# VHH binders against Profilin-1 (pfn-1), part 93

Target 1, 132 residues: Profilin-1 (pfn-1), of Caenorhabditis elegans (q9xw16)
Amino acid sequence: MSGWNAYIDTMTAAAPSIKRCAIVGAADGSVWARTEADNVFKASEEELKTFVALFNDVTQVPAKGADIEGVHYVVPRTEESLIFGKKENTGFFAVKTKSAVLIAVYEGPNEVAAQVRKAVESMQTYLNNAGY
Below, E stands for the ipSAE of ESMFold2; O stands for the ipSAE of OpenDDE; V2 stands for 0.75 times the mean of E and O plus 0.25 times the DockQ between their complexes.

## First folded at step 14 (VHH)

Design ve10 (from vc58 with L50I; framework vhh_4orz_3; at its last look DockQ between E and O 0.62; V2 from the best seeds 0.00; counts 0 for: pae E 2.4 > 2)
Fold by ESMFold2, look of step 14:
Structure ve10 (fold): chain B 132 residues (1-132), chain A 123 residues (1-123)
Amino acid sequence: as target 1 above (132 residues)
Amino acid sequence: EVQLVESGGGLVQAGGSLRLFCAASGFTFSDYSMAWLRQAPGKRREWVAIISYAGDYDYADSVKDRFTISRDNAKNTVSLQMNSLKPEDTAIYFCAAFDSFDEGDSTYEYDYWGQGTQVTVSS
């Protein structure tokens, strides 16, 4: 049976601009899987607990932005289950499923952001359909 | 018709200051996050500063503590105060708008761009 790590590989293969990503529990931010090795996703458990709670009301996020891996991102746009953060030539997309939050941190110009969003939303749809 | 018009550029000596303005019309300004970008001759356009529709902001490291972005929703303007200018700040400066409420749009490109204003910093 494939582990959660296969989903990490699927997202990074779908959008090469993703440098780090993780699947974390929506209720508590616990790490189910993440990129490892020289691209380790380094957010602390406390930071992830705070981060996933942002999905309780995404409309409040643009006022204060979002922090992940100790980096502050301005959040210029959210949707019901999606938060987009921007910092210079980097950014993140995070999406919520029934049980999890998928986080992808990317590098590149804004043109690559659509590819990253597509990768995380495809996985969001897959996990939701699987009951997660 | 959507329009972003930059102003306030010009020639300034190193160490001087300029304030850029971007006047917006043709959309609900308070729904948009705004940014300043710049493009030096022969280089790619680079991000300088961003301010969300709700007021959070950030800067490129190269301009941090020297530049200040602000917005005035009553006047539909975003401004960039530039202090302690250096020759490497020489560029065309563009303002750009990012729709913060466009559900279903799969692209995260800026929706609107100004034509730019030239800033030249001489030694």
Scores: ipSAE 0.417, ipTM 0.741, lowest interface PAE 2.4, mean pLDDT 87
Fold by OpenDDE, second read of step 14:
Structure ve10 (fold): chain B 132 residues (1-132), chain A 123 residues (1-123)
Amino acid sequence: as target 1 above (132 residues)
Amino acid sequence: EVQLVESGGGLVQAGGSLRLFCAASGFTFSDYSMAWLRQAPGKRREWVAIISYAGDYDYADSVKDRFTISRDNAKNTVSLQMNSLKPEDTAIYFCAAFDSFDEGDSTYEYDYWGQGTQVTVSS
């Protein structure tokens, strides 16, 4: 658990616009680590179970969007292991590793999205190389 | 040449309705999510509504239940039905396109913009 928290810290440090972040099991949405204190990631287990299941067929996600923490996001873009959601000046990037889903909710102008993606994908690559 | 042309703006009394249209050309419309944004005098441009290329949609809280976004891929148009208009809705409304398939796009900004159409709601 402590090790996964370090990865949360790494992502949030790499992209200051990330407000909340979580690492969850890709199979069941179980929370491995999440931001806490003033930036608590508040998605329920049931919601996360549904969310990670979106990766079973990402091509369908833009038609129905994605819900995180009770908030609905329109999903204008997906890739094989990536879901991008957008809502006003907020959004999220979710990326899938071998065994996990990384979720980063960010706030700011559209320009910050690139940095958020980079942070999440960097962690994705690291975890994949580590076998996770 | 890529073009987004807004229409339908104008002056309307509070409580009235307008329907904005955006005609797109010069790109594969069906591959893009479309959005409406607005900018009031002295304020920052704000998000109003978005509809994905696959038809999912969402609204700013300030316009939810009053505005309706829709698209017609056959006509390359996106529309914004605005009901129960308020003076606070006064702004220049912009149509914007967001590329859903450009893997090389690293900015995640809107790719194309219209010139905007003025909407004025009088009290």
Scores: ipSAE 0.807, ipTM 0.893, lowest interface PAE 0.5, mean pLDDT 92
ESMFold2 (binder alone), look of step 14: mean pLDDT 82; pTM 0.824
OpenDDE, look of step 14: ipSAE 0.781; ipTM 0.883

Design ve11 (from vc58 with D99P; framework vhh_4orz_3; at its last look DockQ between E and O 0.72; V2 from the best seeds 0.78)
Fold by OpenDDE, second read of step 14:
Order: sequence, then structure tokens, then C-alpha cells
Structure ve11 (fold): chain B 132 residues (1-132), chain A 123 residues (1-123)
Amino acid sequence: as target 1 above (132 residues)
Amino acid sequence: EVQLVESGGGLVQAGGSLRLFCAASGFTFSDYSMAWLRQAPGKRREWVALISYAGDYDYADSVKDRFTISRDNAKNTVSLQMNSLKPEDTAIYFCAAFPSFDEGDSTYEYDYWGQGTQVTVSS
């Protein structure tokens, strides 16, 4: 699934505040692609399995939050295919496609969140249209 | 009119405790996650604690295990119990509301801020 790396690059290029990013299987949390090198996305597959399961009922996520890379995030907002987490000057956007979950962890002031969301949702749309 | 009114600040000695309160009005409190932030002189406003509209919460590492955030949706209040206070905790503490259901919010900034309450911790 080396082709998925290109989508990681696309998202990170679109939103420089994204520090780590991953594309995982929506069904099992398997990693399809992730940021590497200095910005390795470090979530285990076990953790990701739990994470992607959150999309089974996003309405419950704000009550329990979400864990990524061993970090707990308060989730102040969810949508049908979106989970938004916050922690200090960091956060994440996770969006679900037909077959994948895109996760982008970002750092910066709240103002950068819009750009991050746009990046992941753009990819979400692209992948959905592509059948993924 | 939207209002967030902080109270409970004051001067305390190191090791002391304070409990901050934030009374909210003018918006649907239960639809908002609530945060406490603080700003020390010459420093950036920093995140202290956040509690979701559904009750999940987290803290800055610097205050973890010392501070406790809670909310009462029936009373439209959010509180911050601050124990084992340190001089480094000296700051103006702000209550802020973070939208949960605002579909038009593209910035994901806090919607509402209080005027803040001064917390001073002496050595």
C-alpha cells in the first residue's frame, strides 16, 4: 500500500501544522500509511483498533475521549464521520472514509485547526470518490 | 447576552488551595465543552483544563493531579479545584466555552471568554 504514502504527503503539505498522520483501515485499524522519520505516527495497531471502533458510535466519544499514541484527548466535537480531539496546544482530526480512517495530529493554536480539518476532509472526499 | 463570570481567585500561599468558579449564561451551556486557561504576566495564555460537554476531562501536565475540573450543567457552572498551588500557578485564570455543535465554526476557537480571575500564589 505504498501508494497511500502519497496521501499522507498530500495532507501534511496541505496543513503544515500536522505533525503526525496516518491512514488506517476502518475495520481493524491496520496501518496503511503513516508519517515516518522524525514524525513517526506511533500508535499501535491495538490502539488503532480501539480508535477506529469509536466511529461505530461517535456520539459517545465526547464522554470518554480518545487515545492516540498513548495520549488522551478530550473530544469536544464529533460528526458522523469526524472526531476532533484536543489537548493543550495539540489536537487531532480523524475522519472516516468508506474503508479508512484518516488521523492527523497537529500542534499549534486553535486557528490552525481549520486548516487541518480542511486537509483531512479534502482527502476524505477524494478517497470516498475513489471508492476507498 | 453571553456571560462567563469567573470567581474564587485570590492570594494564597504556596501549598494552599483555591476553588475557581465560572458561571455561564446566555448560551446553551450543556452544548459546550468548557476550559480553564491561564495567563501569567508576559506569557501566552495556556491551556489548563478541559471538560467536554459530556464530562470527559483532561489537564495540562503542569497541573495534573493538583487541579480538578468539574461542571454542573444544572447550574451552568464549571469549577476548578486547585490544590497544592505553586508560585508558577500565578496567573489570571479564564473560563472559556468551546463549541460542540456549532456547524459554522471553522476555526475551532473558544467561543466565549470571561474576564478572568486573578490567582496569586506567594512563596
Scores: ipSAE 0.836, ipTM 0.910, lowest interface PAE 0.5, mean pLDDT 92
Fold by ESMFold2, look of step 14:
Structure ve11 (fold): chain B 132 residues (1-132), chain A 123 residues (1-123)
Amino acid sequence: as target 1 above (132 residues)
Amino acid sequence: EVQLVESGGGLVQAGGSLRLFCAASGFTFSDYSMAWLRQAPGKRREWVALISYAGDYDYADSVKDRFTISRDNAKNTVSLQMNSLKPEDTAIYFCAAFPSFDEGDSTYEYDYWGQGTQVTVSS
């Protein structure tokens, strides 16, 4: 039902600079929900499986970068459960919960990044507290 | 104090090459990701290239295959080799530094900027 889709709506409403986002399984990258229609999140199964595995050791990610939707992002910073990537005037934040990875792709200058981070981390906290 | 100083700009004809350098001081250079950005007159500042503190890198699509970013942690420098220059590459080029670490409430912005170096590409 609309439970997982509602979380997509909550994140995009909290940070309008988010253009695409998804909630995927932390173990295998399976898509639980994503932005659809005009702003489809188009990462492949293979890409998402590779992407969520980055959380097995985030300290290695800045040396490799990360690929999402066929776009390579340089990763200048990670935190224990967070990966931040940059490409031109776009970027992403991804955070890991107990069962999921939340991915938000945004557009805008670095000034919007803190708003995006706050939106995804708020959802991370909520899902962790709910057991997900 | 922290300084980023760009050099190597100048006037070149279309098809020519330039190499820009950015010399860094006053911070632990190896803990920072480094970027080149540019701003043409009347235009917004645009990202050109970024190299992480751990060595991954990428470019704006408009300069891919023509520009090469590299860093030398022993000399505290980042450089941008620019080949096959076009008039549209005319801009002030800025070096900027992004920390790999969090000092609390991170804003996810560049901490330090150079003054810029002018690149002018004539037809």
Scores: ipSAE 0.770, ipTM 0.895, lowest interface PAE 0.8, mean pLDDT 91
ESMFold2 (binder alone), look of step 14: mean pLDDT 82; pTM 0.821
OpenDDE, look of step 14: ipSAE 0.815; ipTM 0.900

Design ve3 (from vc58 with G104S; framework vhh_4orz_3; at its last look DockQ between E and O 0.70; V2 from the best seeds 0.78)
Fold by OpenDDE, second read of step 14:
Structure ve3 (fold): chain B 132 residues (1-132), chain A 123 residues (1-123)
Amino acid sequence: as target 1 above (132 residues)
Amino acid sequence: EVQLVESGGGLVQAGGSLRLFCAASGFTFSDYSMAWLRQAPGKRREWVALISYAGDYDYADSVKDRFTISRDNAKNTVSLQMNSLKPEDTAIYFCAAFDSFDESDSTYEYDYWGQGTQVTVSS
């Protein structure tokens, strides 16, 4: 799992608007890697356990939203393996791989969201191809 | 033709209330999340409230517990009940429809905007 930190670095480098991100187990929300230092991803494992469970039925998520790091996000869009949350000038993209959930919390205008999505989806594709 | 038409704005004293309405037409309203934004003179447009197409909602911290967003998909309307208004709430309020990601330009933007309605709160 030591390599997971490198993937965090890759995502954060790919989209400067990403402030915090994490890679967690899709089954239980266990943290595999997260941003640290000045941009600590602060979600608890209990919260993450709840969060990753949202992927069991993403179609229901827009009705109830999603909480990350104690912050509630309205979820205007979901896809089979994607949850998009929005709050003011912030948001998050969460994507599910075969065994993981990638979460990226970003700040900025709406235009930056596309780049953030691209970053996490690129990682998603990479990890899926790698069997993760 | 897509239209968002705001109404309900006006002049009100501090502590007063207003209810804004936004009537939507020309698109499938129920598929869109709806937002209220506001722009005060000399300031940037800021997010006020958002309600998903499925009914979940959130507010800017500055208006939380004072404003209530709601939608009626049968009537293609979104409303903003504004209570305990403050002078700082003075702004043009805009209704916007949000369909998240636009595949055509690879952006996340509000797809449609109203012309806005003026809300003025006097001290």
Scores: ipSAE 0.834, ipTM 0.907, lowest interface PAE 0.5, mean pLDDT 93
Fold by ESMFold2, look of step 14:
Structure ve3 (fold): chain B 132 residues (1-132), chain A 123 residues (1-123)
Amino acid sequence: as target 1 above (132 residues)
Amino acid sequence: EVQLVESGGGLVQAGGSLRLFCAASGFTFSDYSMAWLRQAPGKRREWVALISYAGDYDYADSVKDRFTISRDNAKNTVSLQMNSLKPEDTAIYFCAAFDSFDESDSTYEYDYWGQGTQVTVSS
């Protein structure tokens, strides 16, 4: 999709610890934009369809975790429109907007997790206000 | 007053086993996700295992299939069974707690840490 790549750039600039990210459709997991080249976000269509469905009931996610790019993440916290996952020195934040899910995979210590959450939530607010 | 107290560390030969325990008090244990981390001399602290408040768990790749994390909400404990120990596992092992329901938390850091228990694995 034209123009969505700028939103990827905005999030990675706001939180440099983000290594890979994507904007996907909330209904079906279709990829609207993602990091490419050296940092390809490589989740499959099937995996993304399963992943976005987690937002149907986020309260059940901590019991089974979440898989992204073939990696299992323990999910120690969810909020109404947010899922936070951990694996070793990496993690992800995913947030849902009206029509999309934003996924950011990061590396680094706990301090950078807060920066990543801020970056994805800022974009969540922006897209919601824009009708997405 | 919140406390996390580790126990079960010691000296063991390579190939041996140890079971670590972390006793928690002063908070609603069942609302917390629990982790084990370790720090070897001269190294950075590293994640070993995490168990969510709801029971999902995972391990660092270096200890997978050798270590088992479990929790007992009735006894307010989390444990780490460590089998097939290697000299590389020598470290201070820390228990840490993460409030899974703190909606005001903007840091995503562990809320509480134990003092650690030493594990030394000899060749």
Scores: ipSAE 0.794, ipTM 0.905, lowest interface PAE 0.7, mean pLDDT 92
ESMFold2 (binder alone), look of step 14: mean pLDDT 82; pTM 0.825
OpenDDE, look of step 14: ipSAE 0.820; ipTM 0.901

Design ve4 (from vc58 with D102T; framework vhh_4orz_3; at its last look DockQ between E and O 0.90; V2 from the best seeds 0.78)
Fold by ESMFold2, look of step 14:
Structure ve4 (fold): chain B 132 residues (1-132), chain A 123 residues (1-123)
Amino acid sequence: as target 1 above (132 residues)
Amino acid sequence: EVQLVESGGGLVQAGGSLRLFCAASGFTFSDYSMAWLRQAPGKRREWVALISYAGDYDYADSVKDRFTISRDNAKNTVSLQMNSLKPEDTAIYFCAAFDSFTEGDSTYEYDYWGQGTQVTVSS
C-alpha cells in the first residue's frame, strides 16, 4: 500500500523524535503501513490485536497500561480517541480514526511529546475527513 | 498551595535499603499519576518509576527488581522502596505529579515537582 507508506513518512517528518510508527486496522490490528528498514516497527499480530482493542474503553487503560513491540508502557492519560504511554526516555501516542489506529513511538524528554501528539492528531483529522 | 515534600533520604552503605516518601497537598491526589526521577552529579534528570492514577506502574531497567513504587490515596503519599542499593544510585530524588485529566492541549510535562531528597550510597 504505496499511498499509506507516504503517511508514515509524513508523520516521521513532522516530528523527528518519532522513531517508529504504524498505521493498523482498528478492528483487528492488521498492519496497513509501518516504518521499515533499520527502524522497523516490529509488533506482533497478537500484540496489535490486543492493542487496538484498548480503544473499546480508553478509561480502563491507565489501570493496566499498554504493550507494544514487547515493551510495557504506563498510561498516565487517555482522551476519547488517544492513548499516551511512557517508559523511561521513550513513549508513544496512539490515536483512533474511523478505520485505523495510528501509533507513533518516540524518544526524548516530555517536552517533545506535544510535537508527537500534534503530528499524529493532524493525520487522525486528515484520515477521518477522508472517511478512514 | 500545591506542595510535594520528599523525605527518607540519607546515607546508606552499598547493599542497604531506604524508603522514600512524597507527601502531597493542595490538589486532588487521586487524579494524578506520580513519578520518581533522580539526578546524579553531572547527569541529566532521569526517570526512575511511574505509577498511574489507576495503579499501573513500571520502572527504569536499571532499578527494576530492586525498587518498588507504591501510592496511598488515603494518605496522599507516593513512596519508593529502594533495596540492594549501589553507589550508582547516588542522586537527588524528586517526586513529580502529572495531571491525568487535563483538558485541551497539554505539554505532557509534569505539573508539580518536589524539592528533592538526597540519597548517598557509600561503598
Scores: ipSAE 0.712, ipTM 0.868, lowest interface PAE 1.0, mean pLDDT 90
Fold by OpenDDE, look of step 14:
Order: structure tokens, then sequence, then C-alpha cells
Structure ve4 (fold): chain B 132 residues (1-132), chain A 123 residues (1-123)
């Protein structure tokens, strides 16, 4: 859906540390939109199916981590609708809306995490209010 | 008072081994993920290894298959076994703690830091 690409652009523009983004269906991990070209989001549909299923029980995620784009991330903690991971100088934030999961992969130290989280949560709030 | 105290650093020849320890006190250790970071002279502090409170772990590519992170919740310690050490591993090694149960924290910075322990690997 072309309309979803605008939300991808909004998230990627929110912080320079955000490198790749995706909006996927919360039920099945289907890709609705993703960053393309030089910053293509490369997660497979099978991987995304597994990833979105993590939100069914977030309390178990820190024990097993999360895989995105073939990369394993340690998940230090989770919240009801938030999963985030870390690997070296990279990480991700994923938030769940009513019908979608928003994923932002970032590059940088912990200091940039607050801005990345704010970006995805702002989009989360917007989409939830819009019924998505 | 919260404390993280690193130990085990020192001088070692290339190819040698060291085991670092971090002793934690003043907080519920089992609720925290633990990390090792290092800073070499003139370089930025870099991530080395992380272990979640639930036991999942990962390593920087530069230390993978050489370093092993582990934790002992009964002793409130996290350790870093360093094998096949290289001169480029020379740095101050820091232990850091990350709260796994704090809600609403927007910074996601490490909550607590140790003072660091010097590791020097000679060629």
Amino acid sequence: as target 1 above (132 residues)
Amino acid sequence: EVQLVESGGGLVQAGGSLRLFCAASGFTFSDYSMAWLRQAPGKRREWVALISYAGDYDYADSVKDRFTISRDNAKNTVSLQMNSLKPEDTAIYFCAAFDSFTEGDSTYEYDYWGQGTQVTVSS
C-alpha cells in the first residue's frame, strides 16, 4: 500500500540514526511497507512471521532474543507493546499497534535510543488513533 | 549504594587468557541485564558483550568465539572469559547494568557503571 510508505518516510526522517524501517501486519508479519534502495529492509516474511508472534508473550522474549534481517539481537527487556534489541552499535525498536508492528533499525550508541523510541511510539500513537 | 566493581584485569601476552569479574551490590542483580564494554586509548567506548537477565547473550564480532560472557545470580557477578587475546584487545573494560523491569524509560542507557579494569595485551 503506497500510503504506508509515507509513514516509513516519516520514521526514517525522525532521526539520522534510523537506517531501516518496516510496517508489517501484526497477525502474520506481511510487509505493508519498508525502506527500499540503499537502506532496504531485508527481513523475510518467515522471519517477520516469527517476529510479530513475539508480541503474543513479550515476557519470554528476553530469554531467547529476537532475529531481524538474519541478525540476532539481545532483548534486555520488553513492554506490553514494545520490543527492543541491541547488538554492538546497532539495535531496533518494534512497537505494536492495533493491527500492525512498526520496526525501526538504528545505528548508534545508547544515547540515540530515546530518539528512535520516540519516533516509533509517535507513529504508534498516530496509527492507533487512526484505527490501525 | 549501588556498586559495580570490576576485577581480573592485568598484563598478558598475546595468545593468553584473562577472566574479568564484575561484582554487583546495592540493587536486585537478577533483574538486570549485564554488559561489558571497553575503551582503548584515543578510541570510543565500544560494546563487547551483553547478557540479558534471562540468559540470552551476544558478542561483538571482534571478540566472537574468543570471549565468553556469563553470570551468576547467586553471587551477583558477571564474568568475561577472554581467550586468544590480541594487542588490539588492550583497553579499559567496564561492567554495566541495564534494568529489565523499569517501565517508561525512554533513554535506554545503562543504569549503572563500574570504574573499569585495565587489560593490556603485549605482542
Scores: ipSAE 0.759, ipTM 0.883, lowest interface PAE 0.5, mean pLDDT 92
ESMFold2 (binder alone), look of step 14: mean pLDDT 82; pTM 0.825
OpenDDE, second read of step 14: ipSAE 0.740; ipTM 0.874

Design ve5 (from vc58 with F101H; framework vhh_4orz_3; at its last look DockQ between E and O 0.88; V2 from the best seeds 0.74)
Fold by OpenDDE, second read of step 14:
Structure ve5 (fold): chain B 132 residues (1-132), chain A 123 residues (1-123)
Amino acid sequence: as target 1 above (132 residues)
Amino acid sequence: EVQLVESGGGLVQAGGSLRLFCAASGFTFSDYSMAWLRQAPGKRREWVALISYAGDYDYADSVKDRFTISRDNAKNTVSLQMNSLKPEDTAIYFCAAFDSHDEGDSTYEYDYWGQGTQVTVSS
């Protein structure tokens, strides 16, 4: 799935605040692609398995939060295919496609969140249209 | 009119405790995640604690195990119990509200802010 790396690069480049990204299987949390090198996405597959399962009922996620890379995030907002988490000056956006979950971890003030969301949702749309 | 009104601040000696309150009005409190932030002189506003509308919560590392955030939806209040206070905790503490159900919000910023309450911790 080396082709997925290109999508990681696209998301990472879309917003400077985006630090780490991953594309994982929506069914099992298997890693399809992730940021590497200095910005390695470090979530384990076991953790990701749990994470992607959150999309089975997003309405419950704000009650329990979400863990990514061993970090707990409070989730103040969810949509049908979107989970948004916050921790200090960091956060994440996770969006679900037909077959994948896209995760972007970002750092910065609250104002950057809109750009991060736009980036992941843009990719979401692209992948959905592509059948993924 | 939307209002967030902080209270409970003041002067306290290091090692002491304070309990901050934020009373909310003018919006559906239960639909909002609530946060405490603080700003010390000459420093950027920093996140202290957040509690989701559904009750999950987290803290900045600097206050973890010392501060406790809680909310009472019946009273439209969010509280911050601050124990073992340090001089470094000196700041204006702000209550902020984040609309958890605004799917059209493009900024993902806090929607409402209080005026803040001064917390001063002396050595």
Scores: ipSAE 0.822, ipTM 0.904, lowest interface PAE 0.5, mean pLDDT 93
Fold by ESMFold2, look of step 14:
Structure ve5 (fold): chain B 132 residues (1-132), chain A 123 residues (1-123)
Amino acid sequence: as target 1 above (132 residues)
Amino acid sequence: EVQLVESGGGLVQAGGSLRLFCAASGFTFSDYSMAWLRQAPGKRREWVALISYAGDYDYADSVKDRFTISRDNAKNTVSLQMNSLKPEDTAIYFCAAFDSHDEGDSTYEYDYWGQGTQVTVSS
């Protein structure tokens, strides 16, 4: 699981506005890697299991929003394998690969959101191409 | 022609209430998530509330329990009920629209903005 930490570092380096992120199993929300120490990604396993199940039908998510780390996010946009959530000057992008969900929590105005999305989607593409 | 027009601003004493309205025209309102933002003099524009096209909503912590966002798709309006107003709520309030179905768009900026309505809360 420590081998997955390099992908965490890649995403946070690509988009400095990312403050916390994780790679979790798409089937059960189990944590494969996450930011640690001063920037611990602290979502519970129950929360993550519920969260990854949102990808079973992303079209239903904007009506309810999404919870991560005990924070409620309004979800104003989804795509087939992507969920975008907002809360004040923070937000998240989550993308699904064949076997994982990548979650990045960022701080900053909407202007930084494209940078964050690019970082997680680049990793999504890489992992999908690698068979994950 | 797309327009967002705010109304309902004004001068009010601390502890009072105001109700802002944003009337939308020129686009399919039900496809858009709607937000209220505000900008005080010398400060950056900040998020106040957001309501998704499907009805979920939330608020900045500083206004939670005092402000209520709602939308009326039949009238193409979003409103912000502001109760227990404080001097720090003084700002220009802007309505903004975000296209929730544009999957090809890589930007996450609001597509449309109103001109703003002034809210001034006196001590």
Scores: ipSAE 0.593, ipTM 0.829, lowest interface PAE 1.5, mean pLDDT 90
ESMFold2 (binder alone), look of step 14: mean pLDDT 82; pTM 0.824
OpenDDE, look of step 14: ipSAE 0.808; ipTM 0.900

Design ve6 (from vc58 with F98Y; framework vhh_4orz_3; at its last look DockQ between E and O 0.88; V2 from the best seeds 0.77)
Fold by OpenDDE, second read of step 14:
Structure ve6 (fold): chain B 132 residues (1-132), chain A 123 residues (1-123)
Amino acid sequence: as target 1 above (132 residues)
Amino acid sequence: EVQLVESGGGLVQAGGSLRLFCAASGFTFSDYSMAWLRQAPGKRREWVALISYAGDYDYADSVKDRFTISRDNAKNTVSLQMNSLKPEDTAIYFCAAYDSFDEGDSTYEYDYWGQGTQVTVSS
């Protein structure tokens, strides 16, 4: 899906603190697109299958956290279609669209989180409006 | 008035232990994830530990297996048990609170901070 790669590039460009990101199927965690090369998103499909299932009940996620790329993140905050995780100077935002989950892993101080959120939510809105 | 008050810091020899406490008031403690951060002289503030409002927790790699974070919602406190302390652990330790439910907070930063407590580990 060459079109999905463009969305990866858009998110990465929108927030310089984003190091890796992926667009995966909300139903099964299948990878539609992901950062590659020096910033390859390394989560396995099995892990992603588990991850996207977290959106079935986001209210429970803060109790158990979330794992991405073999790294455990404490999840201090969830919204209906958003999971926010933290670990040291890293974190992730995951947002759910109609048919996809967008995941952005970032590095930086806490202040970068707002920009990362904006990037992924902007893409979320765009994809939702497009029917995805 | 919102307050986070740290206590328990002090001077300890390498290999020793300290237990830090953070007493919270002025906000709904149970709705906040709590963190410990530290800042050594001349260094940037670094993340030490975080415990979600729901009880999941994690640590910086540098303190993992040595430090233990816990919270008591009944007492509005978060604690940091620090064992096997090293000189590198010398820093001002800060308690911070993160609002886990305020959707209006677009920064996703810690909302409240304590004044910090000095921890000094001598070799």
Scores: ipSAE 0.861, ipTM 0.925, lowest interface PAE 0.4, mean pLDDT 94
Fold by ESMFold2, look of step 14:
Formats: structure tokens, C-alpha cells, sequence
Structure ve6 (fold): chain B 132 residues (1-132), chain A 123 residues (1-123)
């Protein structure tokens, strides 16, 4: 899965406010790639299995929120294949492709959220077009 | 057309309590996630609490266990109970709303803001 790391780099370069990022299997949450070194994405296997299952019905997510890396995020909005979560001056965007879920955890006010969303949605489109 | 009106601010001694209210009109309140934010002089606006349209909620770490957010969809209000107030809580408190279903050109900024209510906590 070393080739998948290039997609992590593409997203973090497109939106510098992304601090941690991962690509995980949509069926089981298995990690295909993630940020490493100083920005290790540290979600547990159990967390990721639970997290990707949220995409089975995104309309239920705002009632429960979402947990990533042991942090609870309130989810004030979802879209067809997108979940947005907030905690203080941090947040995440997650999007589902045919076979994967892309997760980007960012720092900054809501003003930077648009660049994070664009980065993950651009990759979502690319992977979907590539059959993933 | 859309209106968020905060009330309940004022001057209080440290250790005291206040309850803020935000009355909403001009939109389907139950479709919106609601937040309280605050801004002290010379500081950036900071997130205090958020409650989703479906009821999940959380707080900034600095106010956990002292503040409680709640919503009443029948009355179109969100409230913030603030206990054990500290001088550091002095700020203008703003109510804000996310349209949870807006598919428009959204930057994920809050769609609507109130004008704020002043809370001043004296030592």
C-alpha cells in the first residue's frame, strides 16, 4: 500500500491545515495509508471499523457524533458521502469512495474548512474515477 | 428575515452564574445545528459549545463541567447555562447556526450569527 501514500501527500499539500490524514477501507476500516512521523494518524482499529460504518446512513450521524483518535466530534452537517465534525479549533472531513473512506483532521477556524473539503473531495473524485 | 437574538448577559461576580438564551426565527430551527462562541477584547473568537440539530453536543475543554448547552425545538431556542464563572469567561457571547442541509456554495462557516450579548465577570 506504499503507493497510496502519494495520495496522502497530495491532500496535505493541497490543504496545509490538514494535520493528520488517512485512507481506510470502507468495509472494515483497515488502514491503506496515513500521515506518519510528526503527524501520525492514531485511530484504533475498533474506532475505524465504527467510523466507516457511519457511512451506511449519514443521516444518523448528527445524533451520535463521531470519534477519531479518541476525540469526540460533534457532527453539525453531513452530505451524501461526506461527514464534517468539529471540536474546538479542530475538525475533520471524511468522504466515502467506492471502496475507501478518506479522513482529514485539520486545525483552524471554519474559514479554512473550504480548502480541506476541496482537497478531500478532489481525491474522492479521482479515486472514484480510478475504480476505488 | 433570519434572526438570532441573544439575551441573559450582564455583570456578575466570580463564582456566579448566568444563563444565556438565543431566540431564533426566520428558518426551520430543527434543521440547524447551534453553537455558542465568545470573543474577549483583543482575542480571536473561540468555540464554546456546539449542539447538533439531532442533539449531540460538546464543549471547549476550558468550560467543561461548568457550562451546559441545551436546545428547545418547540420554542426555537438554544441556551447556555454558565456556572462557576471566572474573570477569564468575560467576553461577548455569540449564538451561531449551521444549516445542516444546505447544499449551496458552503464554506462550512456558520450561516447565521447573532449580534452578541456581553458577559462580564468581575474578580
Amino acid sequence: as target 1 above (132 residues)
Amino acid sequence: EVQLVESGGGLVQAGGSLRLFCAASGFTFSDYSMAWLRQAPGKRREWVALISYAGDYDYADSVKDRFTISRDNAKNTVSLQMNSLKPEDTAIYFCAAYDSFDEGDSTYEYDYWGQGTQVTVSS
Scores: ipSAE 0.631, ipTM 0.836, lowest interface PAE 1.2, mean pLDDT 89
ESMFold2 (binder alone), look of step 14: mean pLDDT 82; pTM 0.824
OpenDDE, look of step 14: ipSAE 0.840; ipTM 0.914

